VHH binders against Tectonic-like complex member Mks1 (Mks1). Designs and how they scored, part 20

Target 1, 127 residues: Tectonic-like complex member Mks1 (Mks1), of Drosophila melanogaster (Fruit fly) (q9vym3r434to560)
Amino acid sequence: KRVSLLLELQEGQNFENPNIHVRYYLKAPANTFYEGTPGVDTMQGATATCRNAGDWRSAHLGHCWQVTLLLEEQHHPADLLHLYFEVISIDSWQRERCEGYAHYAIPLTSALPTDSIRLQCIRPLGN
Key: E = the ipSAE of ESMFold2; O = the ipSAE of OpenDDE; V2 = 0.75 times the mean of E and O plus 0.25 times the DockQ between their complexes.

## First folded at step 20 (VHH; framework vhh_8pnl_2)

Design y5 (from x2 with Y58N T101P D103R; at its last look DockQ between E and O 0.01; V2 from the best seeds 0.00; counts 0 for: pae E 15.7 > 2, placed apart)
Fold by OpenDDE, look of step 20:
Structure y5 (fold): chain B 127 residues (1-127), chain A 118 residues (1-118)
Amino acid sequence: as target 1 above (127 residues)
Amino acid sequence: QGQLVESGGGLVQPGGSLRLSCADAGFTRSIDAMAWYRQAPGKERELVATISWDSSTNYADFVKGRFTISRDNAKSTLYLQMNSLKPEDTAMYYCAASYGPYRSFDYWGQGTRVTVSA
């Protein structure tokens, strides 16, 4: 079975620092294969930097990409596609700071929500 | 809280050059932009040059290509290369930092004095 997901990172909110971009990494579930195109990797990437973030303002990311997975017959519905996000700010010294992590798991065999989902972003201790 | 420390000021003749430095002693919060300001005796503090996080720069009209703002990220140091100095450039020069695009430059060093005189 071929499953294609259109994903979008819309915005981040309530970040302290400006110049926010988001790195993402997708972990395919067992008994699935990523359908890739040479030179194109949709299982990981990063958004552009949002200049207007900071001071608890919204970071408008506007990053869309499509992920296609091939599901083997042995794929179990309980095995989810995992999306991991790291929110990173950049300062004048080009130092990157981790603003937090977020995670979302998607079932590939059930109806997917069409509405936007808000994820909790957790900042590492010490930052 | 972080601290900015200027250095490099001094006495130079007209047409001379100076290189000012501003050391960032460390801010816990990200600095979005940095700037050089100056204040001449009896005058208000005025903007000289800015450099943003993306290294874009902006200069006051009186600079006219004589000054260059730059930074060394590895040293966390801001510079102002001043060439073709004029007596009217005599002032206390201040380094400033801003936490964001919607914030003013409100973090300052103590300044370094530049005197241009024959």
Scores: ipSAE 0.583, ipTM 0.835, lowest interface PAE 0.8, mean pLDDT 91
Fold by ESMFold2, look of step 20:
Structure y5 (fold): chain B 127 residues (1-127), chain A 118 residues (1-118)
Amino acid sequence: as target 1 above (127 residues)
Amino acid sequence: QGQLVESGGGLVQPGGSLRLSCADAGFTRSIDAMAWYRQAPGKERELVATISWDSSTNYADFVKGRFTISRDNAKSTLYLQMNSLKPEDTAMYYCAASYGPYRSFDYWGQGTRVTVSA
């Protein structure tokens, strides 16, 4: 069975540093194969860097992509797709800093929420 | 869409060396961790070595410094260098992969046979 996911990273909010982008990594569960073009990897990537800061330090990312997975007959509904996010800022000296991490897990065999999902980031120790 | 394929097995004398390879054909996702397992006839499959995406390695006690696991991410290939082989190392050797940080190894190759005898 094929499952296609349309994903969007809409915005990041309340980070102390401006000019953020988000790196993302998807990990599929067992008995699942990624279907795609050789040399093109939709299971990981990055958004463009947001260069503006609103009044409340909102960064509008607007990044959309599609991932297609093949589920084998052995696939168990309790096995989840894991989404990992790393929020990176670039300062005026073009140095990268990690602003935080987020994680989300979704089922591949059940309905997804119709509303946008908000994730709370965990900042790395000493940042 | 993809299969792990082992190669490099064969017949070797005690004290000899072999290098096993495992290719990740058709997968386009980054591998979280990979491992080598072995199974002798009539015995349970046992872990030989693991390597994570950050190149951290772990070895079974019976390896005792004789085997080295490595990976070439550009070629998507896992290696096991086996030195000082003993007859008790005779087994079918399997590579395995994990694509999730919270999961056991669920993707396996078909294996390559290693025989150590005089």
Scores: ipSAE 0.000, ipTM 0.089, lowest interface PAE 15.7, mean pLDDT 70
ESMFold2 (binder alone), look of step 20: mean pLDDT 79; pTM 0.800

Design y6 (from x4 with I31F; at its last look DockQ between E and O 0.02; V2 from the best seeds 0.00; counts 0 for: pae E 13.9 > 2, placed apart)
Fold by ESMFold2, look of step 20:
Structure y6 (fold): chain B 127 residues (1-127), chain A 118 residues (1-118)
Amino acid sequence: as target 1 above (127 residues)
Amino acid sequence: QGQLVESGGGLVQPGGSLRLSCADAGFTYSFDAMAWYRQAPGKERELVATISWDSSTNYADFVKGRFTISRDNAKSTLYLQMNSLKPEDTAMYYCAASRGPYDSFDYWGQGTRVTVSA
């Protein structure tokens, strides 16, 4: 069975530092194959940088992409697709700094929420 | 997507030094973490060292201060300085990278051979 997901990273909120972008990584569950186009990897990537996102403003990212997965017969509905996000700021010296991490897990065999999902970013210990 | 390409391997005497490099073709500063792994003949691949985007490092216990991992974000290049090399360091050395916020390395180079022999 084929599942297609249309994903959008709409915005980030409440970051102190300017020039924000988000890196993302999707981890498929067991008994699932990624169906992709040669030379294109939709299971990971990054948004464009949003300038002037600092001072606790909203950063409007508007990044959309599509992922297609093939589910084998052995796929168990409780095995989830994991979405990992890292929010990165870039200073004027072109240094990257992690603003926080977020994670969301979704089932591949059930209806998904139609409303936007708000994730809390967690900063790593000591950063 | 780019390609990770290791270089700097070769034959070296015990006690010698070698610097491995890992360059990308089409990647920039987007990796969260990079690492060096190694695989000796007949053994499983094992972690040597990691470096995070903030330059935090972690080393395997067998390194014990002999190797230093570093990265040059401007050049998108990862390095492994290997000192006090021993015959047991003989292996294929791989560059690995993660674009996610967790230590799940999904990008791998083809490796560079390091041989430590008298």
Scores: ipSAE 0.000, ipTM 0.136, lowest interface PAE 13.9, mean pLDDT 71
Fold by OpenDDE, look of step 20:
Formats: structure tokens, sequence, C-alpha cells
Structure y6 (fold): chain B 127 residues (1-127), chain A 118 residues (1-118)
């Protein structure tokens, strides 16, 4: 079975610092294969930097990409596609700071939500 | 909490040069931009130059190519190279930082004094 997902990072909110971009990494579930194109990797990437974030402002990311997975017959509905996000700010010294991490898991065999969802972004201790 | 510390001010003759430095001593915030301001005696504080996070720069009209704002990321230091100094450039010069594109500069150093006199 071939499953294609159109994903979008729309917006981040309430970050402490400006110049936000997001790195993402997708972990395919067991008994699935990523359908890739040479030179194109949709299982990881990063958004452009948004200058509007910081000091409780919103970062408008507007980053869309498509992920296609091939599901083997042995794929179990309980095995989810995992999306990991790292929110990063860039300061005037071109230093990258971690604003936090977010995670979302998607079932590949059930009806997918069409509406936007909000994820909790958790900042590591000490930052 | 972190602080901005200016240095490099002093007395110079007209036509002389100075290089101001601003050390970023341990700020925990990311800044959208940094700037140099100055305040002459009896006058209001005015913007001299800005440098944004992407290294784009802007200068006040009175600069006219005489000053250059730059940074050394490795040293976390902001600079203002001042050439062809004039008596009207005499002022207290301040380093400033802004936390966002819509924010005013709200982080300031204590300033360094520049005096241009024959």
Amino acid sequence: as target 1 above (127 residues)
Amino acid sequence: QGQLVESGGGLVQPGGSLRLSCADAGFTYSFDAMAWYRQAPGKERELVATISWDSSTNYADFVKGRFTISRDNAKSTLYLQMNSLKPEDTAMYYCAASRGPYDSFDYWGQGTRVTVSA
C-alpha cells in the first residue's frame, strides 16, 4: 500500500527569541519503506528562518512537504510515523539556540486529521 | 544576567579615527539586531548604525560613509570603526541590542565617551 502525506509547519508561538527556524526528522514505522527520489530527502529538513518570532510573537513558517511511504503487508496499524521537531533561534552572533522540541505520531492506516494541530514545545532543562 | 560593555572611546583630533568595541557578556537571549547610539551634551540620544542577525547594516544620514559597524562572532563583540571624525561627533556612544524586529532597542551598555577636539 502506498501512503502519501502532505505535511505543513504553519506557525510557532510564544517563543522567547526571534529568528526561528525548525528542523524536523521523520522516523518511518516498522514494515514500511520511504519512497525517495534521488537528491530529495523528505524524511528530514528545515524551514526557512522567520524574523517575526520572539518575545511572545508568532513565527510564520509556511513550510510544506510531501512524504510517501510504502506499507508492507505486515505493517501494523499501531506502528506510527513519528515526527520530531527542534525549534532553533539565531542571535546576532549567528549562534543557534535550542528553543525546544516537539513530537507528533501519525497512524498510517486510519483516517488522518485534516485540521491543524498544536504541539507542545518543550525546552530542555538548563536552557 | 548578561551585560553590554563598551570600550575604545577617547580624545581625538578632527579627522582622526577611533574603534569602539562592545562586548556581549553572557546574554541568555537571542537578539534580532544590535546597534550603536550616541548622545551629545544637551541633545537626545540618536541612532548611529545597526546590524541585524543576518549581517545587514544601516547607518544614520550623518555617518556618510565615515563609520562602519561590524562584529566578530567568535569574540561576541560589536565594533564601530569611526573615521574622519568631526567635533560634532563628540558624544557618549552606547551599544544596544533588540530582541525582535518590532521591538525597540532595550538592552544597553553604560557607554564610552568620544571627544573630538582640536
Scores: ipSAE 0.249, ipTM 0.668, lowest interface PAE 1.6, mean pLDDT 88
ESMFold2 (binder alone), look of step 20: mean pLDDT 80; pTM 0.815

## First folded at step 21 (VHH; framework vhh_8pnl_2)

Design z1 (from x2 with S52Y; at its last look DockQ between E and O 0.58; V2 from the best seeds 0.00; counts 0 for: pae E 13.6 > 2)
Fold by OpenDDE, look of step 21:
Order: structure tokens, then C-alpha cells, then sequence
Structure z1 (fold): chain B 127 residues (1-127), chain A 118 residues (1-118)
């Protein structure tokens, strides 16, 4: 079975520091294989940098990409596709700071939500 | 919290040059933009130049290509190269930093005095 997902990072909100971008990593579930075009990696990437400035603490990311997975016969519905996000800010000295991490797990055999979801971004300790 | 420390001011003749420096003594938050302001005696503080996180710059109309704002990331230092100085450039020059609002700054240095006189 072939499953194609159209994913979008829409917006980051309420980050203290401006100029954020998001790096993402996808982990394919067991008994699945990523189907990609040579030279194109859709299992990881990054958004453009958005200012997220002033009192308007909202970064509009607008980053879309498609992921296609091939499910083996042995694939179990409980085996989820995992999306990991890292939010990174950049300052005027071009120093990067990790603003936090987020995670989302997607079932590949169930109906996917059509509405946007909000993920909590957790800042690592010591940062 | 952080501190900005200006230096490089002094007395110079008309047509001369100065290079101001502003050292970032450590901010815990990301700085979105940095700027130079100046205040002449009896006048209001006015914006001279701004440099943003993406290295884009803004200059006041009176600069007319005479000044250049730049930065050294490795040294966390902001610069203002001032050429072709005029008596009307005489002022206290301040360094400023912003955490995310264009042309609105949250932190200020104590300033360095520039005097242009024959």
C-alpha cells in the first residue's frame, strides 16, 4: 500500500526570540519504506526564517512538503510516522538558539485530520 | 540582560573620519537589530543607521553615504564608520539593540561623544 501525506508547517507562536525557522525530521514506522525521488529528501528539511517580531509573536512559516511511504503487508496500524521539530532562532550576531522541540505522530492507515493541529514546543533544560 | 558600551568618539576636524564601536557585553535574548542614534545639544535624539539580523541596513537621510554601519559577529561588536564629518555631526552617539521591533530599541549604551570642529 502506498500512502502519500501532504504536510505543512503553518505558524510558530509565542516565541521569545525573533527570526525563527523550523527543522524537521521524520521517522518512518516499522514495515514501511520511504519512496522518494533521487536527490530529494522529504524525510528532513527546514523552513525559511520568519522574523516573529515585536508584539506580534507569530511566525508564518508556510512550508509544505509531501511524503510518500510504502507500507508492507506486515505494517501494523499502531506503528506511527513520527515527526520531530526543532525551532531555532537567529540573532543579529548570527548565533542560533534552540527555542524548543515538538513532536507529532501520524497513523498511516487511519483517516488523517483535515484541520490544523497545535503542537507544544518544549524548551530543553539549560538552554 | 545585557550592556552596550560605545567607544571611538573624539574631536575631529571637518572632513575627517571616525570609527565608533559598540561592544555587546552579553545579552541573554536574541538581538533582532542594532542601531546608532545621536543627540546633538539642544536637539532630540535621532536615528543614524540600523543593521538588521539579515544584514540589511537603513540610513537616515542626512548620512548621504558618509557613514557605514557594520558588525563583527565574532567580536559581538557594532561599528559606525563615519567619513566626511561635518560640524553638524557633533553629537553624543548611542548604540542601541532591539529584541524584535523595527526602529524600536530596548537597550542603550551610555554613548560616546563626537565633536567635529575646525
Amino acid sequence: as target 1 above (127 residues)
Amino acid sequence: QGQLVESGGGLVQPGGSLRLSCADAGFTRSIDAMAWYRQAPGKERELVATIYWDSSTYYADFVKGRFTISRDNAKSTLYLQMNSLKPEDTAMYYCAASYGTYDSFDYWGQGTRVTVSA
Scores: ipSAE 0.559, ipTM 0.834, lowest interface PAE 0.8, mean pLDDT 90
Fold by ESMFold2, look of step 21:
Structure z1 (fold): chain B 127 residues (1-127), chain A 118 residues (1-118)
Amino acid sequence: as target 1 above (127 residues)
Amino acid sequence: QGQLVESGGGLVQPGGSLRLSCADAGFTRSIDAMAWYRQAPGKERELVATIYWDSSTYYADFVKGRFTISRDNAKSTLYLQMNSLKPEDTAMYYCAASYGTYDSFDYWGQGTRVTVSA
């Protein structure tokens, strides 16, 4: 009935621009409820902006949060929690630039992954 | 790749004011920091002021509140407002930009001359 997810955006790698953060949006199945504290939305948000100049220009984000979903007792096995990510860089002009998008879907009826997962970002298509 | 173009220099009387501009000529990468440097005849180039991507600023001690670094994000332009100018401020003024290594500036403009004299 209740599914509690502990989520972490650990790092981003191989982006050209140095000052990145990640915006996220979670989409739950229809008729799903989520719990949060006043003024806090666990279904969307953004990480802090990080700088990184390591060998692979990785940004350590380390953004952790928890989402609690209230599901119907007889939910469909194909119910998925969709996670959408937008990787954003910020320049000295305080302008945001999209570095890429990523998506991941989590089945709410099976064991969730306990290891980290890697997502390949895709850039917006031209025109 | 990218070019910085300074403008706004000129001849001004002591105590006067000038505003220097530095236009971004189409950088393809996010800029981490921008700065103004100056070089007087026969002297080494020295840092005047820096503005970082988070809008924090640094000023050299000789500025003493007379100069203000700022930027207009919509116009991609860096400014240096210089007030209470003194003859010792006479120099070539350069803008510089860095991406990913803010302690080392990767791009430099051609400079704009500021002359303070009667």
Scores: ipSAE 0.000, ipTM 0.274, lowest interface PAE 13.6, mean pLDDT 70
ESMFold2 (binder alone), look of step 21: mean pLDDT 79; pTM 0.805

Design z2 (from x6 with S52Y; at its last look DockQ between E and O 0.02; V2 from the best seeds 0.00; counts 0 for: pae E 19.1 > 2, placed apart)
Fold by OpenDDE, look of step 21:
Structure z2 (fold): chain B 127 residues (1-127), chain A 118 residues (1-118)
Amino acid sequence: as target 1 above (127 residues)
Amino acid sequence: QGQLVESGGGLVQPGGSLRLSCADAGFTRSIDAMAWYRQAPGKERELVATIYWDSSTYYADFVKGRFTISRDNAKSTLYLQMNSLKPEDTAMYYCAASRGTYDSFDYWGQGTRVTVSA
């Protein structure tokens, strides 16, 4: 079975520091294979940097990409596609600072939500 | 500030099991991720498994369900349970801790050697 997902990072909110971009990493579940185009990796990437969060501390990311997975017969519905996000700010010294992480898991065999979802960004302790 | 110390390595036959430990002297509660890496002779260091702040995990493709990464915060210890070991798993295994970047680790242990041989 072939599953194609259209994913979008829309917005980051309420971050303390400007110059926000998001790095993402997708972990394919067991018994699945990523179907990619040579030279294009859709299993990881990053948004553009949003320099101005505006008055509402909103970073508009507008990053869309498509992921296609091939599911083997052995694929179990309980095996999810995991999306990992890292929100990063860049300071005046061009140093990256981790603003936090988010995670989302997607079933590949079930109906996918069409509405936008909000993920909680968690800052690690001591960071 | 902190130090990572691996242990549990050794010689094991193919199909055998080992449990690696990484003692964390001060990073367990203040890190975003911990990981196991390995480096075989003549090869580059490669990621084996990662455990993140939310206890979610990542495993390299070669693991194929054979290894399990876990963390005991009470003991400040990271573990790698390795089952069904293969000769190609022979390597120096390192634990690592990160403070702010995915799969980019700031702190490393000295490593523990795993040898899988008949």
Scores: ipSAE 0.012, ipTM 0.231, lowest interface PAE 9.1, mean pLDDT 85
Fold by ESMFold2, look of step 21:
Structure z2 (fold): chain B 127 residues (1-127), chain A 118 residues (1-118)
Amino acid sequence: as target 1 above (127 residues)
Amino acid sequence: QGQLVESGGGLVQPGGSLRLSCADAGFTRSIDAMAWYRQAPGKERELVATIYWDSSTYYADFVKGRFTISRDNAKSTLYLQMNSLKPEDTAMYYCAASRGTYDSFDYWGQGTRVTVSA
């Protein structure tokens, strides 16, 4: 079976620092393989930097992409697609800071809702 | 009146089992995630397990393998099956609901007490 996911990172909210982008990484489960175009990697990437997002304002990201996976016969519905996100700010010296991490897991054999999903970020120790 | 109501807590011997229930009422909008949290005396509240609208689940590292989160959408009820209970599981257990982030929950119950003691 062929599964195509249309994904959108719509916004980030409630970050103190103003210049925000999100890096993402998708980990496919066992018994699947990625169907891709040469030179294009849809299993990882980053949004453009949203400026003027700090002071509890919403960072509008608006990043859309599509991922296609092929499921083998041995694929088990409990084998989930894992989505990892890193929220990054850029300071006036163009240095990156990690503002937080988020994670979400979805089954490939279930329908998804049409409503948006909000994830809570976890900040690493040392910040 | 959009409150969550937990039940099923009590006193259990080590190695025993309990099943917690959480009934929701008064919600007029979709709920994207529900979760169980716990708070032991003198400690911060911590996530135990989350279940999403698609029935996918997440478990904190300390409880996976022993606890199972589930729900019955027709009854609007969330469950936590707790097996192989240990004294360190003693805490107030809270039900929570959110619109799409498991750590950003907008709705909370009043809690049910679980005590694991010989």
Scores: ipSAE 0.000, ipTM 0.095, lowest interface PAE 19.1, mean pLDDT 70
ESMFold2 (binder alone), look of step 21: mean pLDDT 79; pTM 0.805

Design z3 (from x5 with S52Y D54Y; at its last look DockQ between E and O 0.07; V2 from the best seeds 0.00; counts 0 for: pae E 14.2 > 2, placed apart)
Fold by ESMFold2, look of step 21:
Structure z3 (fold): chain B 127 residues (1-127), chain A 118 residues (1-118)
Amino acid sequence: as target 1 above (127 residues)
Amino acid sequence: QGQLVESGGGLVQPGGSLRLSCADAGFTESIDAMAWYRQAPGKERELVATIYWYSSTYYADFVKGRFTISRDNAKSTLYLQMNSLKPEDTAMYYCAASRGTYDSFDYWGQGTRVTVSA
């Protein structure tokens, strides 16, 4: 069975530093294979850094990509594709700082939502 | 930060087998991907195989079922089992790892040499 997903990271809101990008990582269930192009990894990546002037509350990302998965006969109907996000800010010295993490899980055998999904980030503890 | 150290290369006759190993030094467990690349003299580096932390794999077409990529997360070691070796497999083989920045492999080993000759 083939499952194709079109994914978009639309925006991040209310981060202290507006110059952010998002790193993402996808974890598929066991006994799942993905269809890919040599040298291209659709199961992880990063958006471009947002540099919105004047809109300090929102960062527009607009990152879109497609993932195609091949599911084996052992696939359980409740198996989930896990999406992990890491929000990274870049200062004027081009140093990276993690602003927060987010996670979302989607079922591979159910209809997917067409509405945007809003995730709350968990900020790592720091000094 | 850790570094990658390849081993297991050497001289082997056509039709023979080798198992390459790639150990990390100072890495913590990552949810990213690892891969083997190779580069023959005068040629560009090319992907051989990739393994993702969810255990899915990808192989270049020239592998034709002869190589198997695997990993042992408890030992933080990546392997490439190479069977039915041919002279055209002669190359420097590199281990690569990714922390997930910009959808690329950020860490590379120094390479291990594989020579296939009678």
Scores: ipSAE 0.000, ipTM 0.105, lowest interface PAE 14.2, mean pLDDT 68
Fold by OpenDDE, look of step 21:
Structure z3 (fold): chain B 127 residues (1-127), chain A 118 residues (1-118)
Amino acid sequence: as target 1 above (127 residues)
Amino acid sequence: QGQLVESGGGLVQPGGSLRLSCADAGFTESIDAMAWYRQAPGKERELVATIYWYSSTYYADFVKGRFTISRDNAKSTLYLQMNSLKPEDTAMYYCAASRGTYDSFDYWGQGTRVTVSA
């Protein structure tokens, strides 16, 4: 079975520092294969850098990409596609600061939500 | 504050294997990446492998599948499994940790020496 997902990173909100971009990593579940185009990796990437919009502290990302997975017969519905996000700001010295992480898991054999989802960005303890 | 301590280095013959360890004292939950670097005599320090917080990995071109970087959070330890070692792998190997920035590393160990010789 082939599953194609159209994903979008829309917006980051309430970050302390400007110049936000998001790096993402997708971990395919067991018994699945990524169907890639030669030279194109849709299992990881990054958005463009966006300055926060004034005092709204929002970063409009507008980053879309498609992921296609091939599900083996042995694939279990409980095995989810995991999306990992790292929010990064860039300071005046071009130094990247980790603003936090987010995670979302997607079922590949169930109906997917069509509405936007808000993820909590968490900064690890000690940062 | 935190400290990184490498171990596992030693003398090995070509084709042999070593497993390096890096004990992480205080950085396990707050670092966004850890890495192994190496510096051969008379050469610049170079990146060997990186493991990110989400367990994705990067390897330098010279690794060619011979090395594996891994992390055990329960033990607060970073590993580098090195197989099929070559004389050109002879170097001081350093553990590094990044806090808040993924392109630079803030903390370094003292290093462990790896010597590959017949």
Scores: ipSAE 0.005, ipTM 0.273, lowest interface PAE 10.0, mean pLDDT 86
ESMFold2 (binder alone), look of step 21: mean pLDDT 79; pTM 0.800

Design z4 (from y2 with N58Y P101T; at its last look DockQ between E and O 0.57; V2 from the best seeds 0.00; counts 0 for: pae E 14.5 > 2)
Fold by ESMFold2, look of step 21:
Structure z4 (fold): chain B 127 residues (1-127), chain A 118 residues (1-118)
Amino acid sequence: as target 1 above (127 residues)
Amino acid sequence: QGQLVESGGGLVQPGGSLRLSCADAGFTYSIDAMAWYRQAPGKERELVATIYWDSSTYYADFVKGRFTISRDNAKSTLYLQMNSLKPEDTAMYYCAASRGTYDSFDYWGQGTRVTVSA
């Protein structure tokens, strides 16, 4: 069975540092195979960095991509696709700082809601 | 808190070159742009060049092609390479930094003087 996911990172809200981008990593569950094009990896990547135009409350990311997985017959619905996110800011010295981490897990064999999902970031120890 | 310190100014002949430096001492995070401004006696302070967090640059029309803004991230230092200097470039040169929006430079150095004369 073939499952295609269309994913969008829409925005980040309420970060102290407005110039952010998001790195993501998807971990496929057991009994699945990633179907990809050589030289293109959709199971991980990064958004473009948001340039602040004035509104500190939101950073508009608008990053879309598609991931295709092939499910084997042995695949169990409780085996979840895990999505990991790292929110990174960059200053004018090009220094990167982790602003927080987020995680979400989804089943591949059941319907997902069509509305946006909000994730709360866990801040790392530091400034 | 953060302090900007300029250096590298001096007296130079027309057609000469100077490299200005701006060192950061104790800066907090969240600086999104840095810039060089200049002010000649009796004139308003004017923007010379800006460098942003993504290394994109912006030059005033009067200096494009002669000056280059750059930075050394390991040293937290901003530079302005000035070539083909002209007497009208004589001014006090200031380093500035912005927290947040591009239009608001909140931190300024004390300036370094550049004098171009024969």
Scores: ipSAE 0.000, ipTM 0.236, lowest interface PAE 14.5, mean pLDDT 72
Fold by OpenDDE, look of step 21:
Structure z4 (fold): chain B 127 residues (1-127), chain A 118 residues (1-118)
Amino acid sequence: as target 1 above (127 residues)
Amino acid sequence: QGQLVESGGGLVQPGGSLRLSCADAGFTYSIDAMAWYRQAPGKERELVATIYWDSSTYYADFVKGRFTISRDNAKSTLYLQMNSLKPEDTAMYYCAASRGTYDSFDYWGQGTRVTVSA
């Protein structure tokens, strides 16, 4: 079975530091294979940098990409596709700071939500 | 928090040059932009130049190519190279840092005095 997902990072909110971009990593579940075009990696990537300026502290990311997975017969519905996000800010000295991490797990055999979801970004200790 | 410390001011003759420095003394948060302001005696403080995180710059109209704002990331230092100085450039020059609002700065140095006189 072939499953294609259209994913979008829409917006980051309430980050203290400006110039936000998001790196993402996808982990395919067991008994699945990523189907991609040579030279194109859709299992990881990064958004453009948004200034995240003003009192709103909102970063409009608008980053879309498609992921296609092939499910083997042995694939179990409980095996989820995991999305990991790292939010990074850049300052005037071109220093990067990790603003936090977020995670989302997607079932590949169930109906996917059509509405946007909000993920909690957790800042690592010591940062 | 943090502190901005200016240096490099002094007395110079018209047509002379000065290079101002602003040291970032340990901001613990990300700053979006840095700028130089100046305030002449009896006048309001005015923006001289701004440099943003992406290295884009802005200059006030009176600069007319005479000043250059730059930075050294490794030294966390902001610079203002001032050439072809005029008596009307006489002012206290301040370094400022912003956390994400255009032309709105939350942190200021104590300033360095520039005097242009024959």
Scores: ipSAE 0.516, ipTM 0.813, lowest interface PAE 0.9, mean pLDDT 90
ESMFold2 (binder alone), look of step 21: mean pLDDT 78; pTM 0.799

